# VH-VL binders against b7j9k3, part 7

Target 1, 255 residues: b7j9k3
Amino acid sequence: MTTEPGDRAWVLHHYPYGDTSLIVELFTRTQGRLGVLAKGARRARSALARIEAGRPLWVRWLGRGELPVLAQAEELGPFLPLNPLQNLSLFYVNELLLRLTQRRDPFPDLFQVYEETIDALCSEPGEGWYLRRFERRLLENLGWAPDLAHCAECGRSPDAASSEHWLYQAAHGVFCRAHAPDAAVAIEAAALVWLRGAMQTRSMPVWNSSLRRCLEQELLVHLGGRPLESRRLLTAYLRRTQPAMTIQKREEHSE
Key: E = the ipSAE of ESMFold2; O = the ipSAE of OpenDDE; V2 = 0.75 times the mean of E and O plus 0.25 times the DockQ between their complexes.

## First folded at step 1 (VH-VL)

Design t05 (framework fv_tislelizumab; at its last look DockQ between E and O 0.23; V2 from the best seeds 0.00; counts 0 for: pae O 2.9 > 2, placed apart)
Fold by OpenDDE, look of step 2:
Structure t05 (fold): chain C 255 residues (1-255), chain A 121 residues (1-121), chain B 107 residues (1-107)
Amino acid sequence: as target 1 above (255 residues)
Amino acid sequence: QVQLQESGPGLVKPSETLSLTCTVSGGSISSYYVHWIRQPPGKGLEWIGVIYYSGSTNYNPSLKSRVTISKDTSKNQVSLKLSSVTAADTAVYYCAREYSSGWYEDAFDIWGQGTTVTVSS
Amino acid sequence: DIVMTQSPDSLAVSLGERATINCKSSQSISSWVAWYQQKPGQPPKLLINDASNRATGVPDRFSGSGYGTDFTLTISSLQAEDVAVYYCQQYYSTPYTFGQGTKLEIK
């Protein structure tokens, strides 16, 4: 069996296979999603025990089948302890990839965005702009992103300098106010410009709702109308818990 | 326990500016979104606007030209200004809290008791 | 703006019986719906958020359901203290909007 070239990979998900093995879903730079059989990964003191979501690996595999055997897994970085919010956020991103991408369909650009998203997740927990970025880039890479640069009816373009609201409709894109359909989500022109751009800067908080709702609805179209479990869990968690920063501030003011 | 309390003049003359204050106790306004909602006598609820913990604001388009929401973190207060008032602006005004983050929006879980504002000559 | 339409406008239900209030949105809003109870002279009180999640301290007899455009608030066994006006609200997008309210009375 010829060993395939190595690749940088992230673990998206893993589940038991037999008594001693795991099936591991990887997101790789050059192969896209890749399922591998990690033999012996469940054994005590296995070198493969480090197969965890949120950790980059260098991997090699044997075989050309649908589930090649993991031949090598090397850590490319330290284990980063994630808090529950970070874990749920990672779960969200991973679930999107698992549900919306096909195996052996590489997205090098998306892979980079994925890594950047994880970095942002670690450095800016509780923020949402990097998720919106990921969502948009995912849609773009999959060829599902609607045109945000032009009114679908008249071709006029949103002006970031304007305070004008545009209307977003899933699968159809954006409409100026004059040509807006009845069922659409209002979104600021500047938010649209941000969303169709490089998204290298944070979005404005005032755009949070509009951006979230637009992208949520767009993704739902491609998810077959079935919502993500990760999103549900994440929302539930956030409702039940106060950000750690908020708790600390409360304690300081109570003294 | 977090509490919100509205305060301001109960009577405002037409064409003047209505000014209200929402005082938050038991928590920091910097941790929440604070919304203003009003309810005309015997009528339903109308969302006026929101101020985010960042200080950014969003207003109901129907009132945008007349509404200003601001906050004073040192006093833990959120202010509402509504200019050029008419009789149509007579209502009970509420401030309400939304717990939110960059991940999601939420409902209004804590409300003030409301303050009645009457616009009359 | 997203229009929230409640039905019925008023409802009379016997004690111990089920009360059902419906709310329809003019467009799909996922589960971003809240239900409030308002008694005379009081501010609205949150009952349900995310269409089906009971707020803290809300009795089990209150439940919410729905996704997309059709939402329902159910009181499984009406109590005397449940007499109030009930509002649905969307927080899917700004401006946030409320239903016109449903007045619930004891039959």
Scores: ipSAE 0.127, ipTM 0.693, lowest interface PAE 2.9, mean pLDDT 90
Fold by ESMFold2-Fast, scan of step 1:
Structure t05 (fold): chain C 255 residues (1-255), chain A 121 residues (1-121), chain B 107 residues (1-107)
Amino acid sequence: as target 1 above (255 residues)
Amino acid sequence: QVQLQESGPGLVKPSETLSLTCTVSGGSISSYYVHWIRQPPGKGLEWIGVIYYSGSTNYNPSLKSRVTISKDTSKNQVSLKLSSVTAADTAVYYCAREYSSGWYEDAFDIWGQGTTVTVSS
Amino acid sequence: DIVMTQSPDSLAVSLGERATINCKSSQSISSWVAWYQQKPGQPPKLLINDASNRATGVPDRFSGSGYGTDFTLTISSLQAEDVAVYYCQQYYSTPYTFGQGTKLEIK
């Protein structure tokens, strides 16, 4: 049979194909990423006209080939207009999935994390914790996450009550002060405990910057030589629009 | 507006310990990462080390056995001690701020004026 | 350690002409590169952060570019006050390291 039973999906990306159609990159619950041809989607009054990133869908497709035809797409929730920060954050999350996962490779746990990340992005757009959580969970689902529970040299565990900085080395793990490697990024012990313990605190404390830096470097190991366009745009936007909040948050309150 | 100012002896004898102070005004040293950088006469820049807002430190491996960076938050000062000095330690010494947020980092956006240290008998 | 190599060691450019300074890292460092300008008797001044982001107050004739291992600082129309030594720096990983510097002069 050429008709699949259907699945929950999110649009990661789409681009024009032919005269009136779209190729849509979907992230599905049971099939992983799936490329589909949305035939006639760009026609006036098309039933498929509302296929956009940030929309939860119920989808059905025809064919077993590499590019099946999208037979049905039903919106599962409202599409709220996104501000620039929300839109750039969504672009970032979607670009990570497009660059680091393969078509037809299912990750049902990562699919749930994706939905939670989009929900958090919409409900608390000024916070960054959900992006750090997504990055960590993505690395875990792909089998790339380093051990953050023990110093790679001596086995000692980070203590969240300590003000001690540890050293993070992408692709190698974490090191205590006594065993600092030749090249590393400093990170608070509390940040490592939060990242490993996952989601115990949803407000981003003073260590958010070091955590972002470490995760970015870990992802970079797997991205090859090509930059993330979304990350470049997101960082440029944030540097321009949030300097006052940054000064207030860091200069007098980071102890 | 944040300013950094280095101070210390202009002359240190070989084998002794060099002691420098960086005084911060316009902001708390507990809000920044403070770095020490040096520049020998006619040469380039060499990173010495950093003290984080927590008081933790990280040092250039080439200097780690001789260098100690500490802070005194009551005086808003960061100190650098470099033991067993030789003529190779003759340089202008700078302190500089690394500013970070939850979203981005600036490298060294504010530098002190520099203090000249000559190691000679 | 990450080694930063600048070229050329010195450069002479006429007023109003384009000056280009290159910086190469021994390993991929994404965009974690800063550029500094240093005049005699003065501390270095931050010009460019994140490879291409101009620091506040820096004229738009200064631009940075590059990603991975190859980085460039460009001055599109040289002015007399631009005579200085220029340094690149990686802040991707400790120890932080600098290029050896490029001396820019008017010809």
Scores: ipSAE 0.414, ipTM 0.758, lowest interface PAE 3.7, mean pLDDT 84
Fold by ESMFold2, look of step 2:
Structure t05 (fold): chain C 255 residues (1-255), chain A 121 residues (1-121), chain B 107 residues (1-107)
Amino acid sequence: as target 1 above (255 residues)
Amino acid sequence: QVQLQESGPGLVKPSETLSLTCTVSGGSISSYYVHWIRQPPGKGLEWIGVIYYSGSTNYNPSLKSRVTISKDTSKNQVSLKLSSVTAADTAVYYCAREYSSGWYEDAFDIWGQGTTVTVSS
Amino acid sequence: DIVMTQSPDSLAVSLGERATINCKSSQSISSWVAWYQQKPGQPPKLLINDASNRATGVPDRFSGSGYGTDFTLTISSLQAEDVAVYYCQQYYSTPYTFGQGTKLEIK
């Protein structure tokens, strides 16, 4: 089955359809987000591999309409049992795609970022930095990322070696202290430089909270009035299970 | 057992500079953001400003020209200076910590007891 | 500035009854809302953060809800010790701002 033509895909979401079938939202390399009907997928003897989020699949489908039939689904790697934090983080990433992308709108660079995010999530489940990278890359791919290289008023650039805070305003960009707008969120200069680069680290950065605030506000410009269910669940889980970290402990944990 | 305690003169003359100190015990001021908030008698709460762990500050625009917040990490203290005071600056002044876990944000979870400042001749 | 408007300004509720306080922001602030209780002569005490999450040690009868612009604090069964002024506060962006307060009394 893997030797025939098909496409690499990940499951974003599924729900029951009838007694034995699923409607599945896939994120595919060549088609972007794609909804498919997985006939008989809930039967014990289905020829389709198990349909589960976080599972890399080789898929084939039939039909050109809005809901083609899933003809093949074969696993492309080992099953990935996820712990609760990993599941909630994956749900968050998937919900962002479901809310902010259209079906049949290909984003090959974003597909690569999604795969990198899943890999990081599985390898370093407590670090958070990969969610910030995904959020930023999503905004970039959708054309919503502001210029972070220059103060929106004077053109001055953040210096990664500086400990100075800058000011972030969603939809408007970044400002040095001299040109700060009334409504703003503080963010470290190093965080702004990190967002412009490869966004790689081995641990949660000291500025993860600043990144989260700024990226959330940018995403909210585009999400409308409906909340992300995954954000609510993820935040509630972290409050219950992660000890309240001081800024000093965040600094030690970062990098 | 982080505790915050405000201190300073209770009476300040008009046009002078109000100076207050927030002393932190049971933790380090390098570990969180420290804010100043005030409450005039019988009225609501007004945010004055914040000092971040880096020493950078952000002030309420309505007070920005008169406010300075600074820290002394060796004494584990944050100070507030408010210049050119008038009777309108009479209030209870609080320091409070903003908690940020890196994973989520919480508002002011620990407040000082407050110190009353009266501006009069 | 983001304006936080509470209603009502004052509320009298019998012991054991439900008390409801509303807070509306002048723009969408997601869930970045906290609620505080302030008793006479005391500093404010954090009750709820992130619109709906109780702070440590806060009784289960306190709950918060809302998203976007409309937020609610509910006390499901009023106790005598709940007499206080209640404030909502946004921490979405600076300057951080508070509602004008709601005075809760026993009827």
Scores: ipSAE 0.515, ipTM 0.782, lowest interface PAE 2.9, mean pLDDT 85
ESMFold2 (binder alone), look of step 2: mean pLDDT 91; pTM 0.942

Design t06 (framework fv_tislelizumab; at its last look DockQ between E and O 0.37; V2 from the best seeds 0.00; counts 0 for: pae E 16.2 > 2)
Fold by OpenDDE, look of step 2:
Structure t06 (fold): chain C 255 residues (1-255), chain A 123 residues (1-123), chain B 107 residues (1-107)
Amino acid sequence: as target 1 above (255 residues)
Amino acid sequence: QVQLQESGPGLVKPSETLSLTCTVSGGSISDYYVHWIRQPPGKGLEWIGVIYYSGSTNYNPSLKSRVTISKDTSKNQVSLKLSSVTAADTAVYYCARVDYYGSGSYLEYFDYWGQGTTVTVSS
Amino acid sequence: DIVMTQSPDSLAVSLGERATINCKSSQSVSSYVAWYQQKPGQPPKLLINDASNRATGVPDRFSGSGYGTDFTLTISSLQAEDVAVYYCQQYYSTPYTFGQGTKLEIK
């Protein structure tokens, strides 16, 4: 049996298969999403018990079918326990890949962005800019990202220096104020410039709500109108843990 | 504390232009979004539009052709003009400020309201 | 436009009992929903933002829940001062829209 060459991979999800095995969904650098059968992974003291989300693996598999057998799984880094927020963020990113990508469709650029996103959620928990970056890059890699450089009606471009607000509409892109559609999300010109750029720096906090709403709408179109469970849970968690900070800032600025 | 107060004529004739002013105290209109919302007698609430800190505006499409919102930063006032009024424009008019959220994000719900000013359109 | 539909239009509840008001959006609005209380001759007062976050100074008996298209305002134990009209609002997309209101009375 010819073993396929090894690949760097992340675990997106796993579920039981029979009494002793797991089906594991991997995100790999060269193969994209890859489903593998991990035989014996559910057995007590199995070496494959290390298959979990949040750490990179070197994997090898046997077979060319839809579910090749996992032949090797080696850890490429130390295990770092994630807190609830980090876990929910990872769950969100993984669910996006699971629902919006196809197996055996590689996205090397997106794979790099994925790793950078995981690094960011570990080093800067609670921030949202790296999730927005991932969402935009995902849409771009899938060919679904709308044009943010031009008004869909007149072709005028947002100017970051103007601080004017534009209107975003899912599936249609952006509109200047003069050509605003009936239903849209208001977003600052500078936020649009950031979103269509390299996004190597964090976004302004004041843009967070607008960016979140714009990208949520766009993703929802491609999710068939079915929202992500991970997003619901993440949002609920943030509401429980961040209200106090919001109140404090309100008081400081009201004086 | 932040306070908003609406002012203007309580009676406007059909086809004329309704003009209202919102005077803000305890905070600068240059730092926050100011919205106009109206409520017809015995009915629900309708969002009219907003003026952002940058001076940009956004209007309800149902009123866009007739609505103009502007501001005077020197007086800390926001103005609403609604042209070609009819009986359907009879309402209590409110100005409201968007709540400050988190690390400086703006969310379009309203924690500060004026007391409202009643405008009746009648011949 | 996103349509917000409240139910019921009117509600009579005994003092000390639970009051429940529902709001449904015509499309998903995530958690971008606010609830307001309005008493006669007064402007609306913010009760809940982000679907479930109580505004400052709002009593604990008020709570909000929901995500996506279905939202609920709950008063766990109705008090006499809670008699008012209640509105839900979405701020997911412009134009921002309100429910038609629910009149809450004491039974």
Scores: ipSAE 0.331, ipTM 0.769, lowest interface PAE 2.1, mean pLDDT 90
Fold by ESMFold2-Fast, scan of step 1:
Structure t06 (fold): chain C 255 residues (1-255), chain A 123 residues (1-123), chain B 107 residues (1-107)
Amino acid sequence: as target 1 above (255 residues)
Amino acid sequence: QVQLQESGPGLVKPSETLSLTCTVSGGSISDYYVHWIRQPPGKGLEWIGVIYYSGSTNYNPSLKSRVTISKDTSKNQVSLKLSSVTAADTAVYYCARVDYYGSGSYLEYFDYWGQGTTVTVSS
Amino acid sequence: DIVMTQSPDSLAVSLGERATINCKSSQSVSSYVAWYQQKPGQPPKLLINDASNRATGVPDRFSGSGYGTDFTLTISSLQAEDVAVYYCQQYYSTPYTFGQGTKLEIK
């Protein structure tokens, strides 16, 4: 009848602590983010020495305080090597969780989406749909997702078949053209229908850039004045590897 | 393509150790998680434990003191040992494999089951 | 441990009619629920995972729904080959636990 403590987890970040230990930020299925002390993890012969971002884990910890001790960390699958752009996408997703969620705040549905996002990142690189899905689900779980089913002013619903552009205003929702405030971002009605509920396709044909801009602005409202380190690194990477990129491409893919 | 087949003694005396083997064919045991699940006659399913890619294990707490799961990569086999058996351990024992799908969601429900092997605990 | 409770224990449904099986968890398991079909002398067969995702090769008449603590397996038009015992399983946390089973028979 006794339940052994433990959970599914992923490493979001780790950093040195003391001479031989790590503090590890975990994202767990049932406990949300959890900071743990991995004692002696930086010793050459430690069983904890090889815990890394991008690997599924089963973990057990001891203690109920703010920084419990990591007692066990089992890698549940092989390491999937990522290219630099895939690593930056992983860092982006992890950084969003670190910046926007608190420790011990459970999001089991978001945990499932996180796992789907890592799978898609490894198996279907370059699609981008998985990042849009993650961003939307993150906003939903935090209670920040706007109503995308109705114009905030008149209550009219977007029609995916109409080819009409709607306008998205971060923190305020969506508006039909007749009721749109100044400085809102244009978005296809079909993109709103996809984002709102179904998300039944795993591809992002023509509205990915519009959707990215809208979701980024929504997230920025909640990130405060501090930029994401992952975006800074992406910009630096693109400048080094593709220095002649046009302003248009930089605006669409690096901001 | 990949198949699982359980085998064991069929009859075990009370207080003895039950030993079962799950043989993998058509693939390498190193590419899968292998779970053991049992089903007493006329009753539901009970998860016993799992062995991971690394060879580490996780057991149902109700059975942890009596259960050992191990693997032999050279024979492509996973073994289950259950000590100090009683009549309550009479069941059909299944091994089930779970493929690594990257996302982790496929690690904890069971797509591929062996045929099951019947174990009766009787003096 | 999370306890999974199915209802009814058994039901009889006429060919072509809808069959509904319910599964309740003792605490929220989000959408981490699978459904299995087991015929006499056979191992269980996966039907549904993630509460509503139909497994490969499973006929369209099978559907799953639910979230949190209440889950449902529906067979929209019963066929003779659907006579079996059905089990739900949570995989939200270890130990993984199954419902007691629902026996489905032809009326």
Scores: ipSAE 0.483, ipTM 0.768, lowest interface PAE 2.8, mean pLDDT 83
Fold by ESMFold2, look of step 2:
Structure t06 (fold): chain C 255 residues (1-255), chain A 123 residues (1-123), chain B 107 residues (1-107)
Amino acid sequence: as target 1 above (255 residues)
Amino acid sequence: QVQLQESGPGLVKPSETLSLTCTVSGGSISDYYVHWIRQPPGKGLEWIGVIYYSGSTNYNPSLKSRVTISKDTSKNQVSLKLSSVTAADTAVYYCARVDYYGSGSYLEYFDYWGQGTTVTVSS
Amino acid sequence: DIVMTQSPDSLAVSLGERATINCKSSQSVSSYVAWYQQKPGQPPKLLINDASNRATGVPDRFSGSGYGTDFTLTISSLQAEDVAVYYCQQYYSTPYTFGQGTKLEIK
């Protein structure tokens, strides 16, 4: 009988099924998102490697139906413990995939970007440029990324040397200040140019907050107006760890 | 800690330019977004615009043709100019700042307000 | 522009009773709503951000709730010092907009 070959994969999410099993959402190199049944995964002596996010696995599954059985799961690297902010960033990236992609829809370029994002996340604590890159690449791979090179009304291009702010309107693209729509998010011209390039930096971009706001609104269009739980948790985490401005020394953070 | 104080002429003639200054104490404006908000007598609040830490601006479309916000980092000041004023521009004008640590658009609420300065447009 | 509509325009509530103020946006603003209290001759004072997060120093009797288009500010036990005008504000996208205000008085 036909057996699926092994593949490199990452765990996005899992939940209990029966007394000893899990249903697992994987992001695989060759099949995109794949839901699998991990039989007996919760038994004390399970033959499967520990099913958890943030660790690459070599997986093999049986069946071509909607919920194939996970036949093999082996660890491909050591456990690298993440701090709480890094874990929230991983949850965010995984939640985006769970909400915005379909099972069995391959995205090999996005898979590579996902792995690069996890690597950057492990090297840099907290919210960083790599999340903005992942968000943009996700939109590009799904065919939802707007043209950032030209004002949607007049065709004028952003100039990275200009101090002019532009207007980002989700689902509609960008506008120069002369053609601002009724509802839009301000964004620096340099940030738009960065989004069109390699999206690399050695530190948090000075306009990360502007990028975050614009990309959140774009993603919300495709999330049906329901925001991500990971983003809510991140906001709550940052508020609880933020020092009181009237009681202690001012804390400096990226925008 | 942080304090914002508006200053400028309280009376401006119609068709002239209203000029206000916001002076910040206890922090540097080079690292913040500073907003201007106004409140006409007996009415609600209207957002005028913002100057970002980079010096770029975004203005309420209702005022964009008449408003300029600028900053002078050496004096730790942000200025508002509103040209061609009419009686409808009579209001209390506030400068405001959001918490520097805040990220994303969901944190652009105003927790640092100046005392406000009353501007009357009258001839 | 996103229109924020408050209801009622005014209300009178007995001391110790619950006061409820509603705010409705013309489109979804997620949880990006703040509430302000303004007393005569003073600037607005932040009460609530992110729809439900009390600002530092705000008494526990103030609470906010809502998501999407419908938001509520509740004062669980009205005190004399709570007499003011209350505003909701969206900060989802520019221009940032405020509700028209709700005047709260002691009945």
Scores: ipSAE 0.000, ipTM 0.424, lowest interface PAE 16.2, mean pLDDT 81
ESMFold2 (binder alone), look of step 2: mean pLDDT 89; pTM 0.925

Design t07 (framework fv_tislelizumab)
Fold by ESMFold2-Fast, scan of step 1:
Structure t07 (fold): chain C 255 residues (1-255), chain A 118 residues (1-118), chain B 107 residues (1-107)
Amino acid sequence: as target 1 above (255 residues)
Amino acid sequence: QVQLQESGPGLVKPSETLSLTCTVSGGSISSYYVHWIRQPPGKGLEWIGVIYYSGSTNYNPSLKSRVTISKDTSKNQVSLKLSSVTAADTAVYYCARDLPEYWYFDLWGQGTTVTVSS
Amino acid sequence: DIVMTQSPDSLAVSLGERATINCKSSQSVSSYVAWYQQKPGQPPKLLINDASNRATGVPDRFSGSGYGTDFTLTISSLQAEDVAVYYCQQYYSWPLTFGQGTKLEIK
């Protein structure tokens, strides 16, 4: 059995296996998501580096089957301490990868965006633009990105200079005012242009909440309607710590 | 604004322990990873090791048995100790900044020359 | 360890002419390569990260390219202040490793 040459990887998730081992879900640069058996990882003395979400590793594994053995894991550095909201954002991006990608399906561009997202998450409090970019790039890499350039009914294009609001409906695309169904979420034409063309932008203004709603609904379609655990935890956290504010109120969206 | 400056004895006898200090000004060592890199006269660069903001370390396997990196947050200093030195350890020693997990170096100290000689 | 091999060891280029420095890794390092410039008596200075991204304050005449195992640093029109030793560095895998350096001089 030949070993793989080695790779940069991030821990997405881990869980106990047997008395002393872990099954680890890695997100690797060259192999995509990879499940590995980390033998003896929970022993008092282990040759493997600490296995934890948000911690980057240099890894090498043995075998090409469904569950290769983690032969080497070296710490590339500890993750910066995260506040509860930053930690929930990390869980969110990790949960998206775990549920929407398959093992051994490489996306080098998405790997780069993931690393940029973790960097931004640690260094830019309160912005949130990096999550919208990650969501868009994830949908694009999976071939699921909706056409944001044309009304799904009439083919008219959004104009960033227009004050017109468009409407977004998950799985159906975007609609001009005249053709929108009742269930669609309002979104500025400029926000659609930003999401479509300005993916290198490192900030976004007032559209962030509208983009968040639209992209979360789009992702939920591909999740089979099963909600994300990270989003349930976010809602619970906000209700417990900020009872005077709601997610709806913070999003400038009343329901 | 942020600057790194190495200091040390300049001359160390064979078999002794080399001790160097990197002093950070204009920023906090608790916000960065700090690496040590050395350069023998007329030769290229060799990575020695890193200390994370947490105080954990990682070392080049070629030097791991002899090297210790530590930090004193109250003094904003990172220290390098290299035991059992030989003439092969003669080099300019640099400390360099890594914003967490970049693994390339946007800011370097000026370097301190260490000669191992009797 | 990933070995980084630079070529040539040294080169001389006339002012205003293009200088090209190559760096080859013993295994794929994706785009995780940085380039440094070191002038006599000075520490290395970051020029390029992620194979092709110019660092802040680096002149437009410097460019990087490459992916996988083959990387190139190009100076489109050599100026006197560009006389230096240039190093590539991989940060794909532990331990971090540098090329042996390329000495650039004026012809």
Scores: ipSAE 0.000, ipTM 0.403, lowest interface PAE 18.5, mean pLDDT 81

